# Ledger of designs, part 13: miniprotein binders against Neuralized-like protein 4 (NEURL4)

Target 1, 164 residues: Neuralized-like protein 4 (NEURL4), of Homo sapiens (Human) (q96jn8r1131to1294)
Amino acid sequence: TLEFLENHGKNILLSNGNRTATRVASYNQGIVVINQPLVPQLLVQVRIDFLNRQWTSSLVLGVITCAPERLNFPASACALKRAAWLLRGRGVFHNGLKICEKFGPNLDTCPEGTILGLRLDSSGGLHLHVNGVDQGVAVPDVPQPCHALVDLYGQCEQVTIVNP
Short names: E, the ipSAE of ESMFold2; O, the ipSAE of OpenDDE; V2, 0.75 times the mean of E and O plus 0.25 times the DockQ between their complexes.

## First folded at step 11 (miniprotein)

Design V2 (at its last look DockQ between E and O 0.94; V2 from the best seeds 0.00; counts 0 for: pTM E .746 < .8)
Fold by OpenDDE base, look of step 11:
Structure V2 (fold): chain B 164 residues (1-164), chain A 102 residues (1-102)
Amino acid sequence: as target 1 above (164 residues)
Amino acid sequence: SKYRVIIVVEGDPEALKYVARLIRWIAEKMGLKVEIEVKDGKLVIVIEGLSEELAKEMAEYLKLLAEEWGLKVTVVIEEGLSPEEAKRLAEELLKKLAEELS
């Protein structure tokens, strides 16, 4: 089953069989990684459970192509300078470099209950899904194996892995 | 924008191919001019049309990317160079890289 790894950001508390991640302090230190690597046609989804409007910005969604068990997480996903493809706001980032400014919906404005998904296609393209709707290919050729990453940042204080 | 980044990398051919494709895609997505050439097992990339800030960011990104893929890399930022001057610089970097790796 899909779960968040025990190796996570310092402010994360896992619950619900490690399927729910809650950031219990501050606005950062909230990175979590899903245990199973993405394989073609596997849709991995998380639901935004709780937003705290005290903060600005929201969750970052993406994949890492390094071993997640040994990763020393920075305070935010934005600080990852290696092996990281991230979706933040409407932007696509690779290793901290903003590649695309306008892709899909703005993750910073997704309301509670929004279900965000990641899926690799047969060509290695990384797709973003929003509430079950394929938003298209964010990254055309993602190295494998890779793992889905969620940064509970800013407003986003809780997410849960949900089945398709 | 009058800055350019020149990168020369060497290593595993498959890694070079991937990096080349990736950088081309990135440059296109960012609306930057890019020239990519493979010479004697080395990858030469010139990205043009950058601001100073973006040039610095791109240079660091490219360096780290190459290293991530196990490639030997040299990166240079230049301002105000003509395309011809950039090509000459790239050739010089190729020579330097060859000397370091030989």
Scores: ipSAE 0.778, ipTM 0.892, lowest interface PAE 0.6, mean pLDDT 92
Fold by ESMFold2, look of step 11:
Structure V2 (fold): chain B 164 residues (1-164), chain A 102 residues (1-102)
Amino acid sequence: as target 1 above (164 residues)
Amino acid sequence: SKYRVIIVVEGDPEALKYVARLIRWIAEKMGLKVEIEVKDGKLVIVIEGLSEELAKEMAEYLKLLAEEWGLKVTVVIEEGLSPEEAKRLAEELLKKLAEELS
């Protein structure tokens, strides 16, 4: 089954059979990675469980295209300078470069209970789902293997992997 | 005048093809003019219309991207060259890269 990988940001506590990630300190050091690579037909979904609205920015979603088991995570996903495709706010980022200003909803405003999904289509495109609704292709031709990544940043203090 | 980033990369042909496709897609999404050529097994990329801040960010991004894919890279930021001057600079970068690999 899908679980968060034991290698994660230092402020993360895993629970619920490693299907729930909680950021237990500060506003960062909250990167988690799904233990299985994305393949066509696999939809990885997480539910936003708890938000702290005192922060302005919220979670980041994306994929990494290098092996995650021994990766040294930076304090925030947006500091990843290689092998990373990220969705933050309304923007799309690759290796720290903002390449698209507007895609999908503003992640900084998604409420508690929102279910966010990532999948790879048959052409290698990365799709975002929001509450079951496909938002389209965020990034074409993502190198494989890749793993879904969530950064419990700022507002986002807890997410849980849910089945499609 | 607007800034230009000139990148010359060399390495595995399949990696060069992927990097070229990726950079063309990124330039389109960002509304930047890009010229990409493969010459003598090397990829020459000229990106135009950048602010100074974006040129610095793009140059760093492209250098690290090339290294991620195992490619040798030379990057130059310039301002206000004519198309002919930019072509001459690209040819000099190709010569410099060839010397480093010899």
Scores: ipSAE 0.631, ipTM 0.813, lowest interface PAE 1.1, mean pLDDT 89
ESMFold2 (binder alone), look of step 11: mean pLDDT 72; pTM 0.646

## First folded at step 12 (miniprotein)

Design Z1 (from Q3 with Y18W; at its last look DockQ between E and O 0.92; V2 from the best seeds 0.81)
Fold by ESMFold2, look of step 12:
Structure Z1 (fold): chain B 164 residues (1-164), chain A 80 residues (1-80)
Amino acid sequence: as target 1 above (164 residues)
Amino acid sequence: SKYRVTIEVEGDPEALKWVARLIRWIAEKMGLKVEIEVKDGKLRITIEGLSEELAKEMAEYLKLLAEEWGLKVEVKIEES
């Protein structure tokens, strides 16, 4: 079963059998990682449960291509300079460089209840799903193995892993 | 004023192929002119049309990317 790893940001509290992550302090230190690597037939989905509209920016989604169990996470995913492919706001980032200005929806405006999904296609392309709708290939040729990452940043205070 | 970033990398052929595909894709998405030349196991990539700030970010990104993949790398920024 899909769960968030026990290795996570220090402001995260895991609950619901490690399927729910809550950021319990501040605006950062909220990185969580899914316990299984992505494979073409695996759709990893999280629901945005709770947003604090005090903040301007919201969650970051993506993948890391290094082993997550002992990784020391930075305060925010955007500080990752290695092995990281991220969707933030309207942009796509690789290792801290914005490589695409606009892909899919603006994550900073997704409301509570939005279900966001990540999967790899057979060519290693990373797909974003929004409420069950495939947004297409965000980035090609993602190295495997990779794990889905969520950074409960800013507005986003709680997400839950849900089944497809 | 526009800048050019030139990178030369060498190492594992499969890693070089992946880097080349990625940089072509990035350049296309950013609307930048890119030239890629492969000779004798070395990959030379020239990206043009960058602002000074983007050239510095791109150079750092490319250097770290090459290091992540264990590739030998040299990077140069110049005003064009």
Scores: ipSAE 0.708, ipTM 0.879, lowest interface PAE 1.0, mean pLDDT 91
Fold by OpenDDE base, look of step 12:
Structure Z1 (fold): chain B 164 residues (1-164), chain A 80 residues (1-80)
Amino acid sequence: as target 1 above (164 residues)
Amino acid sequence: SKYRVTIEVEGDPEALKWVARLIRWIAEKMGLKVEIEVKDGKLRITIEGLSEELAKEMAEYLKLLAEEWGLKVEVKIEES
């Protein structure tokens, strides 16, 4: 069963069998990690449940390649300088470096109800799925094991893990 | 003016291969010129066409990346 780990940002409240993450304070400190590592052909998806227009920017989606249970999360995923591949806006980031400016749809403008997915292909390529549509390979040859990470940042106040 | 970043790394051969492939891909995605040399168990990568700010950022990134993979690393920034 896919769940968010208990090791999460301090502003996160888990519910629904740890399948729902809610940021209950401020605009940051909202990082969560999914318990099971990504394996080839496993599609992990989260749904944007609630957006708060008070803030700018939105959720960050990606993977980490370090042990999530021992990770000390910074206030935002953007501050991760090691073992982090992130999708923010339309950009792809690795360890804080922006390596691509135009990939997939703009995550900052995804409405409530949007379902975002991550999947590794047989070659280790990380795919982004948006509402079931494969947006292509965001990152090739992602080291394994890796875990899906969601940063409930800015507007994004709640997400839920959903099955395909 | 444009800048170049050069890294020299050594260590586990498999790690070197991974890092080389990754940096090449990154450079290409960023539209930067990249040259890779492997000699005597050492890997030298030169990335060109960077702004001063990006050169500094890239240098730090490369250093941390190499360290993440357990590699000994030296990085330098030069004006082209």
Scores: ipSAE 0.835, ipTM 0.933, lowest interface PAE 0.5, mean pLDDT 95
ESMFold2 (binder alone), look of step 12: mean pLDDT 81; pTM 0.765

Design Z2 (from Q3 with L64I; at its last look DockQ between E and O 0.92; V2 from the best seeds 0.79)
Fold by ESMFold2, look of step 12:
Structure Z2 (fold): chain B 164 residues (1-164), chain A 80 residues (1-80)
Amino acid sequence: as target 1 above (164 residues)
Amino acid sequence: SKYRVTIEVEGDPEALKYVARLIRWIAEKMGLKVEIEVKDGKLRITIEGLSEELAKEMAEYLKILAEEWGLKVEVKIEES
């Protein structure tokens, strides 16, 4: 039931019943969004399937707080200036502003096979999970509804939605 | 040089409360001094200790944030 939306970055090819996203060109244009909004009981998880270590930066993970079905995505998630809470490297960003230098692991160093999860707690706090382990609250009080977003940037060439 | 960003917003009380809470949290995470005053439906927020580059970035961020929440907004940057 959990799938990537058909509205996605231009360099993305969806497969495996829209549960796998592959960036098939360049280093950007790789934004994908999960089809269901986050709710407290829903853990959205993706596995990093394929990395190209020729690049320095890797995937961006986060949430978008506007309706994603017809949104025009920029080339990179970090260019989103509205309705976006993002995790990149170890940084936390809101609408393009870096608000925290260090949260969780460095996403740029996560190996193939890493399972990254997002969920919303009952207070609206956004939690990151890494290989099943809750990293705590990255962002308090995120507006709802919101959808999980992955940007297959740089190193990251393929991710797959996996069940908890 | 150090800069100060002042934002004045007005509108829906619930939106003002959320924006105030968010900006205080962000300033804390960034290690910035913030003062927030609320009077008769108007919110005045002053953030200090900014570089010129960060002040410009913060001012644009705050303006867009206020508009995102449907608030009337005025923003100014001052060398402090």
Scores: ipSAE 0.653, ipTM 0.855, lowest interface PAE 1.1, mean pLDDT 91
Fold by OpenDDE base, look of step 12:
Structure Z2 (fold): chain B 164 residues (1-164), chain A 80 residues (1-80)
Amino acid sequence: as target 1 above (164 residues)
Amino acid sequence: SKYRVTIEVEGDPEALKYVARLIRWIAEKMGLKVEIEVKDGKLRITIEGLSEELAKEMAEYLKILAEEWGLKVEVKIEES
């Protein structure tokens, strides 16, 4: 069963059997990590439940390649300097370095109801899925084990893990 | 003016291979010139065409990356 880990950002409240994450304060401190590590062919998906137009930017989606249970999360995922592959806006980031500026749709403009997915292929390539559509390989060779990470940042105030 | 970043790393051969592939991929994605040399268990990578700001950022990134993979690393920035 896919759930968010209890080790999460300070402004996160988990509900619905830890399948729903809600940021209940400010615009940051909203990092959550999914319990099951990504393995080839496993599609992990989250749905954007609520957006708050008060803020700019939106959720960050990616993976971490370190033990999530022991992480001390920074206020935002973009501050991670180790073991982090992130999708923000249309950019791909590794350990804070922007590698690609134009990948997939702009996550900052995804509306409520959008379903975002991550999947590893047999070669370790990390795929982004948007509403069931494979957007391609964001990262060609992700170290394993890795865990899906969602940063409920800015506008994004709630996400729920959904089945494929 | 443009800058270059050079890293020299050594350690576990498998880690070196991975880091080399990764840095090459990154450089290509960023549209930067990259040269990679492997000799006697050491890896030297040179990335060209960076702004001063990006060179500093890249140097830090490469250092952290190497350390993350348990590699001994030296990094330098030079104006081209």
Scores: ipSAE 0.841, ipTM 0.935, lowest interface PAE 0.5, mean pLDDT 95
ESMFold2 (binder alone), look of step 12: mean pLDDT 82; pTM 0.770

Design Z3 (from Q3 with L65F; at its last look DockQ between E and O 0.93; V2 from the best seeds 0.83)
Fold by ESMFold2, look of step 12:
Structure Z3 (fold): chain B 164 residues (1-164), chain A 80 residues (1-80)
Amino acid sequence: as target 1 above (164 residues)
Amino acid sequence: SKYRVTIEVEGDPEALKYVARLIRWIAEKMGLKVEIEVKDGKLRITIEGLSEELAKEMAEYLKLFAEEWGLKVEVKIEES
């Protein structure tokens, strides 16, 4: 069973059997991590439940390649300088360095109801899915084990883990 | 003005192979020229054509990435 880890950002409240994460304050401190590592057969999907359009930026999606259970999370995922591959806005980032200007959709404009998915292929390539549609390989060789991460940033106030 | 970042890394051969492969892919994806040389068991990676701001960011990134993989690393930035 896929769940968000109890180790999460300070502004997160978990509910629905730890499958729903809500940011209950401010615009940041909203990092959550999925409890099971990605493997080639596993598609992890979250649905965007609530957005607050008062903010201009929205969620960050990606993976961490270090053990998440006792990691001290920064206020925002974009401050991670180690073991992190992230999708933010239109860009792809590794350990804080922007490595690609445009991949997939602009996450800052995804509406409520959007289902975002992450999976690894057999070569360690990280794939993004949007509403069931594979967007291709964002990065080619992510080390295993890695865990899916969502930062409920800015506009994004709630996400729920959903089945494929 | 353009800048060059050079790192020299040594350590576990499998970690060296992975780090080199990823840095090559990343540099190419970013449209940067990269050279990778092997001599005396050390790996030298040079990335050219950087702005001053990106060179500083790249140097910090490369050092931390190599250290994440347990490699001993030395980094320099040069105006080119």
Scores: ipSAE 0.736, ipTM 0.893, lowest interface PAE 0.8, mean pLDDT 91
Fold by OpenDDE base, look of step 12:
Structure Z3 (fold): chain B 164 residues (1-164), chain A 80 residues (1-80)
Amino acid sequence: as target 1 above (164 residues)
Amino acid sequence: SKYRVTIEVEGDPEALKYVARLIRWIAEKMGLKVEIEVKDGKLRITIEGLSEELAKEMAEYLKLFAEEWGLKVEVKIEES
């Protein structure tokens, strides 16, 4: 079963069999990683459960290609300089470098209830899904194994892993 | 004025291939001119059309990325 790993940001509280992550303090320190690595054709999805309008920006979604159980998480995923492919706003980032400015919908403006998904295709392309709609290939060739990462940042205070 | 970043990397052939392919894709996505040369197990990549600030950022990124893949890397920034 898909769950968030116990190794997570310090402001995260896991519940619901580790399928729900809640950031219980501040606006950051909210990184979580899903236990099972992404494999081709496996769709991993999370639902935005709660947004706090006190803050700006929202969740960051992506993958890491390092061992998640040993990762020391920074305050935000944006600080990752190695082994990280991230979607933030409408941008695609690799190891902190912004490589694309206009990809998919703006994650900062996704409302509560939005279901975001990640899926690898047979060629290693990483697809973003939004409410079941494939937004296309964000990254063409992701090394495997890789793990889905969610940074509960800014407005995003709770997400839950959901089945397709 | 515009700047160019040149990296030279060497190491595992499969890693070199991957890094080259990905950097090309990245450069193209960023709308930057990129040239790649592979010779004698070494890879030279030149990216053109960067601002000074972006050149510095790109240089650091490329260095760390190459190292992430276990490659020996040298990077230089030049005004073009």
Scores: ipSAE 0.862, ipTM 0.943, lowest interface PAE 0.5, mean pLDDT 95
ESMFold2 (binder alone), look of step 12: mean pLDDT 80; pTM 0.743

Design Z4 (from Q3 with V34L I47L; at its last look DockQ between E and O 0.92; V2 from the best seeds 0.83)
Fold by ESMFold2, look of step 12:
Structure Z4 (fold): chain B 164 residues (1-164), chain A 80 residues (1-80)
Amino acid sequence: as target 1 above (164 residues)
Amino acid sequence: SKYRVTIEVEGDPEALKYVARLIRWIAEKMGLKLEIEVKDGKLRITLEGLSEELAKEMAEYLKLLAEEWGLKVEVKIEES
């Protein structure tokens, strides 16, 4: 039921019933969005399938709080200045502002096979899961509806939606 | 040098409530001094203790945030 939207970054090729996203060129233009909004207790998980270790930075993970179907995505998620809560490295960002320096593990060091999850709690808090382990609340009180977003940036060349 | 960012916002009460709550959380996470008051019928929010670079980023962020939520907004940066 969970799939990546057809509206995505220009360097993305969708496969596996739109559950796998591959960045097929360059290091950016790799934004993908999950087709269903997050609802409390829905766990969206992606597996990191392929990494190119020659880049220093890796994927960005988060949510957008505006309708994603017709958005013009920027080259990188970090350029979103509106309606975006993002996790990059260990940082938490909102609309381009870095709010928190250290939350959870460093996403730039997650190896292939890592399963990253996002869910909302009953208070609207955004939780990160890493290999099934809840890392706690990254962002309080996220507006709904929101959609999970992955930016296949730098190292990250392929992710697949997986069941919890 | 330290800088102060002041934002004055007005509009829908629920939007004001959310934006204020978010700014309190941000100030806490970033270790910034925060004052919130009602002045001249507007919600006035002051953040202090910012570097010049952060004050510029914060001012842009706060202006765009208020606009995202449909609030009328004025933002000022002052050296403190």
Scores: ipSAE 0.736, ipTM 0.889, lowest interface PAE 0.8, mean pLDDT 92
Fold by OpenDDE base, look of step 12:
Structure Z4 (fold): chain B 164 residues (1-164), chain A 80 residues (1-80)
Amino acid sequence: as target 1 above (164 residues)
Amino acid sequence: SKYRVTIEVEGDPEALKYVARLIRWIAEKMGLKLEIEVKDGKLRITLEGLSEELAKEMAEYLKLLAEEWGLKVEVKIEES
């Protein structure tokens, strides 16, 4: 069963059997990590439940390759300088470095109800799925084990893990 | 003006291979000129075509990356 770990950002409140994460304060401190590591062909998906339009940026989606239970989360995922592959806006980031500027749709403009998914292929490529559509390989060779990470940042105030 | 970043790493062969592949991919995605040399168990990688700001950012990134993979690393920035 996929759930968010209890080790999460300070402004996160978990509900629905830890399948729903809600940022209840400010615009940051909203990082959550999914309990089960990504394995090849496992599609992990979250749905954007609520957006607060007073902010500009939105959620960050990616994976971490360190032990999530021991991770001290910064205020935002973009501050992670180790073991972090992130999708923000249309960019692909590794340990804070912007590697690709144009990948997939702009996560900052995804509306409520959008379902975002992550999946590893047999070669370790990390795929982004948007509303069930494979957007391609964002990262070609992700170290394993890795865990899906969602940063409820800016506009994004609530997400829920959903089944494929 | 453009800058180059050079890293020299050594350590676990599998880690070296991974880092090399990763940096090659990064260079490709960022449109940077890449040169890789392997000698005496050490890997030397040079990235060219960077702005001064990006060179500094890349240097830090590469250093931390190498350390993350348990590699001994030296990094330098030079104006091209």
Scores: ipSAE 0.857, ipTM 0.939, lowest interface PAE 0.5, mean pLDDT 95
ESMFold2 (binder alone), look of step 12: mean pLDDT 82; pTM 0.771

Design Z5 (from Q3 with L54M; at its last look DockQ between E and O 0.91; V2 from the best seeds 0.79)
Fold by ESMFold2, look of step 12:
Structure Z5 (fold): chain B 164 residues (1-164), chain A 80 residues (1-80)
Amino acid sequence: as target 1 above (164 residues)
Amino acid sequence: SKYRVTIEVEGDPEALKYVARLIRWIAEKMGLKVEIEVKDGKLRITIEGLSEEMAKEMAEYLKLLAEEWGLKVEVKIEES
């Protein structure tokens, strides 16, 4: 079963059988990783449960391509300079470089209840789903194995893994 | 003004193949001209059409990317 990995940001508490992650302090230190690598065609989904609108930016979603169990997470996912493919706002980033200005919806405006999904296609392309709608290929050739990552940043204070 | 970034890499053939594909895709996604050639047993990739600031950012990114994949790398920035 899909769960958040026990290695996570310092401000995260896991609950609901490790399927729910809550940021319990500050605005950062909220990186969580799903415990199993993405497999082709498997859709991994999280629901935005709770947003605190006093912050201006919101969650980051993406994948890491290195082993997550002993990784030292930075305060925010945007500081990852290795093995990271991230969606933030409307931007796509690899290892800190913004490679695309506009992809999919603006994650900073997604309301509570939004279901965000990640999957790999058969070519290793990373797809974003929003409320069941495939937004297309954000990244065409992600190295495997990779794990889904959520950074409960700013507005985003709680997410839950949900089934498709 | 426009700048170019040149990366010369050598190492494992599969890593070179992936890094070359990735750099080509990124440059094309950003609307930048990219040239790839094999010279003196090294893979040379040239990206053109960058601002000075983006050239510095791209050079740092490319160096770290090559190192992530275990490749020996040299990167230079030139005004073009």
Scores: ipSAE 0.647, ipTM 0.860, lowest interface PAE 1.1, mean pLDDT 91
Fold by OpenDDE base, look of step 12:
Structure Z5 (fold): chain B 164 residues (1-164), chain A 80 residues (1-80)
Amino acid sequence: as target 1 above (164 residues)
Amino acid sequence: SKYRVTIEVEGDPEALKYVARLIRWIAEKMGLKVEIEVKDGKLRITIEGLSEEMAKEMAEYLKLLAEEWGLKVEVKIEES
């Protein structure tokens, strides 16, 4: 069963059997990690439940390649300098370095109800899925084990893990 | 003016291989010129075409990356 780990950002409240994450304060401190590591062909998906237009930017989606249970999360995922592959806006980031500026749709403009997915292929390529559509390989060779990470940042105030 | 970043790393061969592939991929994605040399268990990578600011950012990134993979690393920035 896919759930968010209890080790999460300070402004996160988990509900619905830890399948729903809600940021209940400010615009940051909203990092959550999914319990099951990504394995080839496993599609992990989250749905954007609520957006708050008070803020700019939106959720960050990616993976971490370190033990999530022991992480001390920074206020935002973009501050991670180790073991972090992130999708923000249309950019791909590794350990804070922007590698690609134009990948997939702009996550900052995804509306409520959008379903975002991550999947590893047999070669370790990390795929982004948007509403069931494979957007391609964001990262060609992700170290394993890795865990899906969602940063409920800015506008994004709630996400729920959904089945494929 | 443009800058170059050079890193020299050594350690676990598998880690070196991975880091080399990764840095090459990154450089290509960023549209940067990259040269990779492997000799005697050491890896030297040079990235060209960086602004001063990007050179500093890249240098820090490469240093942390190498350390993350348990590699001994030296990094330098030079004006091209």
Scores: ipSAE 0.858, ipTM 0.940, lowest interface PAE 0.5, mean pLDDT 95
ESMFold2 (binder alone), look of step 12: mean pLDDT 81; pTM 0.770

